# VH-VL binders against q0atu2: the designs that were tried, part 319

Target 1, 119 residues: q0atu2
Amino acid sequence: MLDKKARIRTSREYRNVFEKGKRLSGRFLIIYYVENALDNNRFGFITNKKIGMAVIRNRIKRQLRAIVREYQGQVKNKHDIVLVARAGIGKSSFEGMEKDYIAIMKKAGLFARNANKID
Key: E = the ipSAE of ESMFold2; O = the ipSAE of OpenDDE; V2 = 0.75 times the mean of E and O plus 0.25 times the DockQ between their complexes.

## First folded at step 16 (VH-VL)

Design a73 (framework fv_dusigitumab; at its last fold request DockQ between E and O 0.66; V2 from the best seeds 0.80)
Fold by OpenDDE, fold request of step 18:
Structure a73 (fold): chain C 119 residues (1-119), chain A 122 residues (1-122), chain B 111 residues (1-111)
Amino acid sequence: as target 1 above (119 residues)
Amino acid sequence: QVQLVQSGAEVKKPGASVKVSCKASGYTFTSYDINWVRQATGQGLEWMGWMNPDSGDTGYAQKFQGRVTMTRNTSISTAYMELSSLRSEDTAVYYCARDVGYDSGEFYFDYWGQGTTVTVSS
Amino acid sequence: QSVLTQPPSVSAAPGQKVTISCSGSSSNIGYNYVSWYQQLPGTAPKLLIYDNNKRPSGIPDRFSGSKSGTSATLGITGLQTGDEADYYCGTWDSSLGAGYVFGGGTKLTVL
């Protein structure tokens, strides 16, 4: 699990991201992102009923948290980022979600080179 | 099989606009971004931008910001690239290309249109 | 001029091996996978190599790719006359103003 300081937790925080942030859609994800006044990044996750039953939504949320955690160190600093799961994500593989996340974060210009990444 | 078929050659005057089309077939149009790349005569490839056919989201190279518009019509699986305020240096072959970014997290173009020659001359 | 640097031209006799270099920076080749494209005279580019060293279906194993640090290399063995073409490297640039970037291209002449 992400540290508490790395989480968007309040409705107000989410609202701020949606209202002031930029929106970008991938195949399975939509991200909203905006600069914050902190020294750390914060992530939020939204899995609504259109993606499936509660069991599916919870699975997707766990998977997205895992993905975000894995690539957290590569994200440009001082951003609030909300991940919204799209309807088709329930039928995608974990790898598919991961690649989609990577692609969308690169397109958003939010990924920066990490010393631990080896290509 | 995947195919990208582009519209025919265009001849334009300086200051005019050109809109090139790219019809996709053989795959789910909304699942892959379309990129546009141009090539002036005797020159190299120049990336112009990407367009997500599903959302309509776009990202343009800084050089073309404010002058290029990439759109799509999903009902006919067609992508469009419009370039305005044309100048002689815009004379080139323009290509549409399918992007495999969402599949791999790495961007590259696995299928290309045949190209559209755009000539800008007074 | 181009973000990625390639030699303008290379040449070799049939049957020989050639290599084409592609030099970038930490924000592009250093961070993202490299692709190579072949452009025969008068034709559209064709994907030749992706993910640094993978070949699409239909591309013979005479073509190979590699990447090290901020540089990539395309290798062609058993050079054939039909290999005479322009070759471009390309990759995503993850710097500010994210986008795709190409090398300047390399003209391969088969002697």
Scores: ipSAE 0.914, ipTM 0.957, lowest interface PAE 0.5, mean pLDDT 95
Fold by ESMFold2, fold request of step 18:
Structure a73 (fold): chain C 119 residues (1-119), chain A 122 residues (1-122), chain B 111 residues (1-111)
Amino acid sequence: as target 1 above (119 residues)
Amino acid sequence: QVQLVQSGAEVKKPGASVKVSCKASGYTFTSYDINWVRQATGQGLEWMGWMNPDSGDTGYAQKFQGRVTMTRNTSISTAYMELSSLRSEDTAVYYCARDVGYDSGEFYFDYWGQGTTVTVSS
Amino acid sequence: QSVLTQPPSVSAAPGQKVTISCSGSSSNIGYNYVSWYQQLPGTAPKLLIYDNNKRPSGIPDRFSGSKSGTSATLGITGLQTGDEADYYCGTWDSSLGAGYVFGGGTKLTVL
């Protein structure tokens, strides 16, 4: 879904975001984010076993990737951003996850344009 | 019935601090962020910041960064706003308000506390 | 002054119509949904309009909202003496120092 360039790929990249970045929680998601030295954004996704069975975790990860893709053009460039699914996210709808993402991204100051637009 | 009930009026001297409380009832306190808004005598509304009662995360208006601290005690469903290094210009009514951002993806305040008058003088 | 500009006052007779404007920029009204708040004398503000044009339960349809470009408008028809209040627009500002902003307020006098 996301371009290969726009993905956080290595354990070192993930660790950098968790150790150096800021943290902000919504109802269903936690975001960790830090400025990077690139010309683009990168996204990572974490669903741990506390969320549920593998089928549920895979569905949630797929839904989160779809949400990020829909709004990636609105995100201020030069950030590494990791989305961590919270316990209880399995009871949310796609729309609930989407609104949570919009709210936390706005509160983090990471959206530069209307959340409904794709660049 | 959603209610936000604030602590009583305060009179403070310049240089002191004030801590205003906001007790929530009628909803799940940790599900909605609490914002603080003040209104000086004869003036408009001025947004101060938001606080997530579940995580304790905050975001402060730049004007108040370094002087304001927003906290909570989830066991009694109560939010707090502390403003330090008070001066006469801080004389105002301070409101807490519930924001619905997590329901809608847009921010607005659907319920407000009754307000707390803080007077900073001599 | 305030980030969002409103007229300081408006007035009209009972039964008449009035509009209250709110002018902003691309980073606030142009980017985000607008809400309106009513503050009756000596009371806390109350939500009147959200999502540009929607009314919470209990707000009659004689209150309306609209948005065009970087401006928003509150409309009130069938004015009543009980509508005498201060009215504030508000929205999120998505510039680098992201946060919520209010208009300066408009005092409505019903004569």
Scores: ipSAE 0.793, ipTM 0.906, lowest interface PAE 1.0, mean pLDDT 91
Fold by ESMFold2-Fast, scan of step 16:
Structure a73 (fold): chain C 119 residues (1-119), chain A 122 residues (1-122), chain B 111 residues (1-111)
Amino acid sequence: as target 1 above (119 residues)
Amino acid sequence: QVQLVQSGAEVKKPGASVKVSCKASGYTFTSYDINWVRQATGQGLEWMGWMNPDSGDTGYAQKFQGRVTMTRNTSISTAYMELSSLRSEDTAVYYCARDVGYDSGEFYFDYWGQGTTVTVSS
Amino acid sequence: QSVLTQPPSVSAAPGQKVTISCSGSSSNIGYNYVSWYQQLPGTAPKLLIYDNNKRPSGIPDRFSGSKSGTSATLGITGLQTGDEADYYCGTWDSSLGAGYVFGGGTKLTVL
């Protein structure tokens, strides 16, 4: 699991990322991201009804959290990042979601070998 | 059979803008990002940026920030690269190229357009 | 200038072997996979190697790639006159202003 300090928890915090952040789309994922004033990264996850049944949405949610956890050390520090699953993600494999995530994060300039502070 | 076909050669005056097109066929246009790479005569390859044809998202090399705009028209599977405030050093062959990043998690260009020669002369 | 360093030229006779190097840093070759592109005179570049050492369909096995640390190598065996071309390495650079970077190119002459 991600530590609780690494999770976006309130609707106010989600709203801040959506309103002030940048947006980048991949094939199965959209990320919204903004630099925060904290020493750490925080992640949020949105899986909506357009994806499919609750069983599928819950599987996707668990898989996305696992992917984020696996690659958390590569994310540049001081960002709030929200992952929004696109409708077509239910057709993707775990590997497909992982590759999409990596590509999006790299294109956003959020991936580096080390989790260094931006400042 | 994947194919990228670019527009024809352009001759422009300094200060003008040029818009190069790249028409894709043989695959789902919106599934792969299009990148633009240029090459001045006798020089190496220089990456300019990427454009997501589904979302319209872009990322530009720092050198071209403020001068380049990458767009698309999905109804005709065509990508565009517009470069403004042209200078003589912008004289080059401009290529579009498809990247497979969303499939692989790594970036490389599996198919390239034939190139468009842009000459900037006074 | 070019972010990745290649020798400007290399030459050998038909049937011989050549190696082309590509040197980078921890933010590019050290972190990401390397690709190689062949550019025949007057043509667009063509993908020759991807993911450090994989060949697209249609590329013969006499072309090979490898990566060690922050450097990559393209190997060509059984040289043919049709191999005369410019060869470019390329990869993603994860440093400030993330984007794709190319080597300066190596002109291969088959004597």
Scores: ipSAE 0.839, ipTM 0.922, lowest interface PAE 0.6, mean pLDDT 92
ESMFold2, look of step 17: ipSAE 0.774; ipTM 0.905
ESMFold2 (binder alone), look of step 17: mean pLDDT 93; pTM 0.952
OpenDDE, look of step 17: ipSAE 0.903; ipTM 0.951
ESMFold2, fold request of step 18: ipSAE 0.775, 0.785; ipTM 0.907, 0.904
ESMFold2 (binder alone), fold request of step 18: mean pLDDT 93, 93, 93; pTM 0.951, 0.953, 0.953
OpenDDE, fold request of step 18: ipSAE 0.913, 0.914; ipTM 0.957, 0.957

Design a74 (framework fv_dusigitumab; at its last look DockQ between E and O 0.74; V2 from the best seeds 0.80)
Fold by ESMFold2-Fast, scan of step 16:
Structure a74 (fold): chain C 119 residues (1-119), chain A 122 residues (1-122), chain B 111 residues (1-111)
Amino acid sequence: as target 1 above (119 residues)
Amino acid sequence: QVQLVQSGAEVKKPGASVKVSCKASGYTFTSYDINWVRQATGQGLEWMGWMNPDSGDTGYAQKFQGRVTMTRNTSISTAYMELSSLRSEDTAVYYCARDVGYDSGEFYFDYWGQGTTVTVSS
Amino acid sequence: QSVLTQPPSVSAAPGQKVTISCSGSSSNIGYNYVSWYQQLPGTAPKLLIYDNNKRPSGIPDRFSGSKSGTSATLGITGLQTGDEADYYCGTWDSSLSGGYVFGGGTKLTVL
């Protein structure tokens, strides 16, 4: 799991990212992102009922957290980032979600120049 | 078979705008981003930007920011690139190309359009 | 100015081997996978190599790729007259703006 310090927890914090942030869509994910005034990154995760039953949503959320944790060293510091799972994510594999995440983070310009966690 | 078919050659005066089209077939249009790449006569390839045909999101190279607009019409699986305030230096062949980023996590262009020649002359 | 550095030209005879280098930095080749594109005279570029060393269907095995650090190499063995073309390396640049970058291109002449 991600450290509590690295998680967006309150409705106010989520609202700030949605209202002030930029948005990019991938195939299975949408990210909302904004630079913060902290010295660390924070991540939020949203899986809604259109994805499927609670067991499916909980699995996807856990897998997304694992992906974010694995690649956290590549993310440019001082950002609040919210991942919103799209309805079609239930058809994806873990690898498919991972590739989608990498692509959208690169297109957003959020991956750091010196990070190297891609095989 | 995957195919990208572009509109025909254009001749424009300096200061005009040009809009090039790229019609996709043989795959789900909204699943892959379309990039635009140009090549001036005798010169190398120059990336202009990407466009997500599902969302309409775009990312443009800094050099073209403010002059380029990339759009799509999903009902006819067609991508567009409009370049404004044309100068003689914009004389080039303009290509659309499909990227596989969302499948691979890496970007490369697996299919290209045939190119559209744009000539800007006084 | 191209972001990735390639020799402007290379030449060899039919049946020979040639290598084309592509040099970048830690933000592009050092971090991302490299692709190579072949452009025959008067045609659109065609994907020749992706993910550093993989070939699309239909590309013969005499074309190969490799990457070491911040540099990549395209190898062509058993040169044929039909290989006369411009060759471009390309990759994503993970620096500030985040965009695709190409090498300046190498003109291969087969004499």
Scores: ipSAE 0.822, ipTM 0.912, lowest interface PAE 0.7, mean pLDDT 91
Fold by ESMFold2, look of step 18:
Structure a74 (fold): chain C 119 residues (1-119), chain A 122 residues (1-122), chain B 111 residues (1-111)
Amino acid sequence: as target 1 above (119 residues)
Amino acid sequence: QVQLVQSGAEVKKPGASVKVSCKASGYTFTSYDINWVRQATGQGLEWMGWMNPDSGDTGYAQKFQGRVTMTRNTSISTAYMELSSLRSEDTAVYYCARDVGYDSGEFYFDYWGQGTTVTVSS
Amino acid sequence: QSVLTQPPSVSAAPGQKVTISCSGSSSNIGYNYVSWYQQLPGTAPKLLIYDNNKRPSGIPDRFSGSKSGTSATLGITGLQTGDEADYYCGTWDSSLSGGYVFGGGTKLTVL
């Protein structure tokens, strides 16, 4: 679970990211991101009604929060980041969402260096 | 069955621009990014940038910022790379390549075009 | 000039084995998976190894890859004349805005 300080909470905070931030699209996700004036990152999540009923949208949000929590230690600090689920996300698996997130965060330059990956 | 077929060789003068095309077949064009890589004669591979055919998003190597533009036409499954203000050191073979980052979370190029020779001479 | 360092050349007799090294840093090989590409003379590069040590369909198991820390290694056993080529390592570099990087290439000569 993300703590309260790591959440984008107000309409003004969301609007700032959409208006001033950069946008980058993956297969299932779009991210909007902008530097903030804090010492930490904040995350927001959007699922629109075209994705499905509220139960489906809430499930997708929970999955995305789990992915963000898993990788939050690799994210460069001082960013507000909004994840927007694309209409096709209902066809993806959890692993598919995860791989998409990793790819777009690397392409955005938001993952911190110094991690080792061993297979 | 995946194929990337590039446009033919180009001869240009310094200061001109070149636009190379890359036509994809055998897969869903909008599901994979296209990258561009060049190679001068007898030299190594040099990455130029990526382009997402679905969104049109791009990321360019710093060396080419301001001189390169990567685009696409999804209706004909074709990617393009345009390099402007050409110099003699831009003489190279230019390749398009498909990356699998969205399937993998890791980047590598599983299919490559045949290459397009661009010669810049006065 | 290349971000990743490879030896310029290696050679061995048919049937022998060789290894090709690729040295990088924490922001590239240390953080991301490594791939290897084979470029036969006059042709486009071809994917040989991905995800450090996996082979695409059609690549024989005498080609292998490994990674330790910020270095990667391509191994080739049972060398054949058809293996004469340039070999490149490649990976994502997560520094600054990110981007893909290649090694300088290694020319393999089979005696």
Scores: ipSAE 0.738, ipTM 0.901, lowest interface PAE 1.2, mean pLDDT 91
Fold by OpenDDE, second read of step 17:
Structure a74 (fold): chain C 119 residues (1-119), chain A 122 residues (1-122), chain B 111 residues (1-111)
Amino acid sequence: as target 1 above (119 residues)
Amino acid sequence: QVQLVQSGAEVKKPGASVKVSCKASGYTFTSYDINWVRQATGQGLEWMGWMNPDSGDTGYAQKFQGRVTMTRNTSISTAYMELSSLRSEDTAVYYCARDVGYDSGEFYFDYWGQGTTVTVSS
Amino acid sequence: QSVLTQPPSVSAAPGQKVTISCSGSSSNIGYNYVSWYQQLPGTAPKLLIYDNNKRPSGIPDRFSGSKSGTSATLGITGLQTGDEADYYCGTWDSSLSGGYVFGGGTKLTVL
């Protein structure tokens, strides 16, 4: 689980990302991202009712948090990033979500090489 | 089968604009990004940018920022690349190519258009 | 001039093996998978290798790819006259805003 300091938690924080941030769409995810004044990154997660029942939404949210945590060390510092799940993500595999996340983060220029990345 | 069919050759004057089309078939158009790559005569491949046909999102190489516009018409599965303020140096074959990044998390082009020759001359 | 560096040309006789190198940096080859493209004279590029060492369907096993550190290598065994073409490496560059980058290309001549 993400540390509390790595989470976007307040409506104000979310609003700031939506108003001032950039938006990019992947196949299963939309990301909003903006530079923050901190030394760490913060992540937010949104799963709308269009995704499915509460059980599905909660599952997706857990999976996205797991993905974000896995690649957290590869994200450029000083960013607030909100992940919005798109319709159809509920039918996607975990690996599919992961690949989509990687692709969109690369397109956003938010990934950077670290010692844990081995190709 | 997947196909990308591009518009015909163009001859333009310096300062003019050119718009090249790329019609996709054989797959879901909105599921894969379209990239544009050009190649001057006797030169190498040069990446210009990507366009997401679903969202319309784009990312351009810095060299072409301000001069290139990548768009799409989803109803006819067609991508467009417009390059303005043309110069003689823009004379090249322009290719559209399908990107499979969302499937793998890595970017490569598995299908290419046949290319469109754009000639810029006085 | 190209972000990725390739030798401008290589040559060999039919049946021989050739290798084409592709040198980059930590932000491109060092971090992302490499792809290779074959371009026959007067034709559009064709995907030859993806994910460093994988072949699309229809590509013979005479073609191979490898990656180590910030460099990639394309190998061609049993060289045929039909292999005479330009070869380009490419990968995503994760620096700054990100984007795809190509090598300068290598002209392969079959003697």
Scores: ipSAE 0.904, ipTM 0.951, lowest interface PAE 0.5, mean pLDDT 95
ESMFold2 (binder alone), look of step 18: mean pLDDT 93; pTM 0.953
OpenDDE, look of step 18: ipSAE 0.902; ipTM 0.951

Design a75 (framework fv_dusigitumab; at its last look DockQ between E and O 0.70; V2 from the best seeds 0.80)
Fold by ESMFold2-Fast, scan of step 16:
Structure a75 (fold): chain C 119 residues (1-119), chain A 122 residues (1-122), chain B 111 residues (1-111)
Amino acid sequence: as target 1 above (119 residues)
Amino acid sequence: QVQLVQSGAEVKKPGASVKVSCKASGYTFTSYDINWVRQATGQGLEWMGWMNPDSGDTGYAQKFQGRVTMTRNTSISTAYMELSSLRSEDTAVYYCARDVGYDSGEFYFDYWGQGTTVTVSS
Amino acid sequence: QSVLTQPPSVSAAPGQKVTISCSGSSSNIGYNYVSWYQQLPGTAPKLLIYDNNKRPSGIPDRFSGSKSGTSATLGITGLQTGDEADYYCGTWDSSLSSGYVFGGGTKLTVL
């Protein structure tokens, strides 16, 4: 479970990321990302009907939130990031989604050492 | 058997552009990013950038921003690297290389092309 | 202008062992896994070690890798004449200019 402050919640906020942000694709994920004027990072998650039935989409969304939470300390401040699941994600393992996420975030230049972790 | 086969040697004048090709075989071309690395005579390896053959997304080293373009043609499993505004300092062997980032979460090059020599002289 | 620092050369006799160092910073070796590449004269580089200490299929166990802090080491035991090559370390750099970086290379001579 991500904290409420770390979640993109409104249609306007999602629209801002899609319209002004950069886009990078991995094997199972697409990210859209833009710098924000806040003191924290925020994440959004989109699983379209093309992924599969509601039970599959809900499982994937929960797994993606777990992955984002695990690596949140490595994400450069201050960004709004939307993860969009690709059609093939339903066939991926948890580890496969995790590796894809790490690779995309590194290629986007969004992963860095935690700035609050001194020495 | 994974293979990356590059185009032949090129000789160019300063100010020209060069486009090197890299034809992949033995795997699903769209599943692995292609990177480009160059090496001047007697010098070390220098990373130029990566290209996702599925999406067409790219990331370029700062030194080459504005001069390099990396593309692909998925119908023939071929990656391209075009370098413009050539200078004598661009004389090097240019390699394409496959990275396993999406499988591992870490980047390394498991297969390399044979290299393409590009000579820039007046 | 290599981002990672390697000694320019190393040498030893057949059957001996050598180590090649690779020094970086917290944004590269300190954060990401290290790979090593072997380049025989006149050939393309070949992956020798990945994920700090793992060998691809076909690489003999006399080649080994390790990492501590912001430095990595390639070890070669039982040196053979066929090991004469340039050796490069490489890793992802997670600084503001995110991308892949190589060491300057080390020429190994088997005397």
Scores: ipSAE 0.831, ipTM 0.919, lowest interface PAE 0.6, mean pLDDT 91
Fold by ESMFold2, look of step 17:
Structure a75 (fold): chain C 119 residues (1-119), chain A 122 residues (1-122), chain B 111 residues (1-111)
Amino acid sequence: as target 1 above (119 residues)
Amino acid sequence: QVQLVQSGAEVKKPGASVKVSCKASGYTFTSYDINWVRQATGQGLEWMGWMNPDSGDTGYAQKFQGRVTMTRNTSISTAYMELSSLRSEDTAVYYCARDVGYDSGEFYFDYWGQGTTVTVSS
Amino acid sequence: QSVLTQPPSVSAAPGQKVTISCSGSSSNIGYNYVSWYQQLPGTAPKLLIYDNNKRPSGIPDRFSGSKSGTSATLGITGLQTGDEADYYCGTWDSSLSSGYVFGGGTKLTVL
């Protein structure tokens, strides 16, 4: 569940992650991440016009939200995390995006044994 | 078809550095991370870190943080590992290996280089 | 003193079965999939098993893998003299230090 508290919403919140956070690239995704002062994680999603038409960009955002929702219980807490879709993501499948996300989250140390045991 | 071919053996004195190369062929070099693994004589495998050839991003094992640098030159499909401040315990065979994490979400090494012997002596 | 614990050696006669254990923790084997590597004398390691129990193309089905809890097992049936090698388990460790870890290795001797 990506509820309202788990979403990055304002330009200021996005800017903080881009300016202060770490960056790690996968095959289809780039993540930016920074510790926050909350007791929960927040997620943001960026697709730009180079990816395709609005219908395609919205589909990709929905798919990425679904992936994040599925794995959110494994994410190390107290982080703001922005997922940026790379230009080549339009050629990926849902499974391809999912595998990419898992790989980069493990490399970033954000999928950790210490994550909540919500599931 | 996939091949990782490494540079030749090296002999170094304590305090020096060594740079090992790993030339990839038979696949799109920028699509898979290169990892480095070493093995001292009669010992097991020791993971050193990963490098993303597309972005240049790296992640190093804590033991080597501050002494290891992993880089690449994409125009010649070549990865590099440099280890500085060498000691006798750094004497080992150094391997590059291709990681398929982006295909599977799980990390394992499907192709390995032939290894480069680095001897740090006296 | 490897993160993953393997017996240092195992042996069996040609044609027999052998198993090699790999013991870890909830942050590595318990959380992530396990791979196995074969290292013939004087050569680089070679992928033998991935995703706990899958074989790459060219690996015969007499090699098998399994995982239960925080332990993994490599099985080899129909043992051949060409199977004499060191065998390593490996997996990602998702602790705070995050990285790849190997077992200490098991030397297989075919008598």
Scores: ipSAE 0.775, ipTM 0.909, lowest interface PAE 1.1, mean pLDDT 91
Fold by OpenDDE, look of step 17:
Structure a75 (fold): chain C 119 residues (1-119), chain A 122 residues (1-122), chain B 111 residues (1-111)
Amino acid sequence: as target 1 above (119 residues)
Amino acid sequence: QVQLVQSGAEVKKPGASVKVSCKASGYTFTSYDINWVRQATGQGLEWMGWMNPDSGDTGYAQKFQGRVTMTRNTSISTAYMELSSLRSEDTAVYYCARDVGYDSGEFYFDYWGQGTTVTVSS
Amino acid sequence: QSVLTQPPSVSAAPGQKVTISCSGSSSNIGYNYVSWYQQLPGTAPKLLIYDNNKRPSGIPDRFSGSKSGTSATLGITGLQTGDEADYYCGTWDSSLSSGYVFGGGTKLTVL
């Protein structure tokens, strides 16, 4: 699981990201991102009822956390990033979510250029 | 089959604006970003930016920021690229291209429009 | 002036093999997959190679792609007259100015 310090946990923190951050939509995800005053990135996750039942929402949330954890070393530092799952994500594979995440993060310019990638 | 059909050739004066259209068919328009690429005569390809037809989100090359606007009309599966403050250097063939980044996490253009010639001359 | 560097031209006789190089940096080729495009005279570019070495349907196996480090290579075997075209490499650049970048293009002449 993500380090405690790498998580957005409070409503105030989420509100700050939504109010001050930039928004970018992918196929299955929407990200809100804003620079923070910390030396680390923090991630938040939102899955609403449009996705499906609680068991589905929880699954999606776990999958998104896994994806973020996998690529966290590639994310440019000093950002608060909130991932909002879109309605169609429930029909997507894990790989589909991963690809979407990567694409969004690249378009947002949030992936570090010196990050390791297996081609 | 996937097809991108662009609007016809344009002739503009310096300082004017041009708006090129790109009508998509054969796939779900909102599922793939549209990119615009131009090519001056005898020159190479130059990427201008991307537009997400679903959200309307855009990302422009720094060179064109402030002068380019990429939009879409989802009801007719059409993307638009407007370039303002035209100068002679903007004379080129402009292409729209479908981006499959969301499918692979890697960006490349699998389908292209036929191109639109824009001539800027006094 | 292109972010990715290609030789301006290459040439070979029919049936021969040619290679076109594409040199970039860690923020583009080093980090992202490379694609290649073929542009026949007077036509729009056509996707030739994606994901470094994959061919779209309809592209013959005479065309191949490879990537190593910050460089990519397009290979064409059994060169045909119809292969005479401009070839461009392209990839995403994950630098601060995030966006797609093309090579300068290589004109292939079949002798």
Scores: ipSAE 0.902, ipTM 0.950, lowest interface PAE 0.5, mean pLDDT 95
ESMFold2 (binder alone), look of step 17: mean pLDDT 93; pTM 0.951

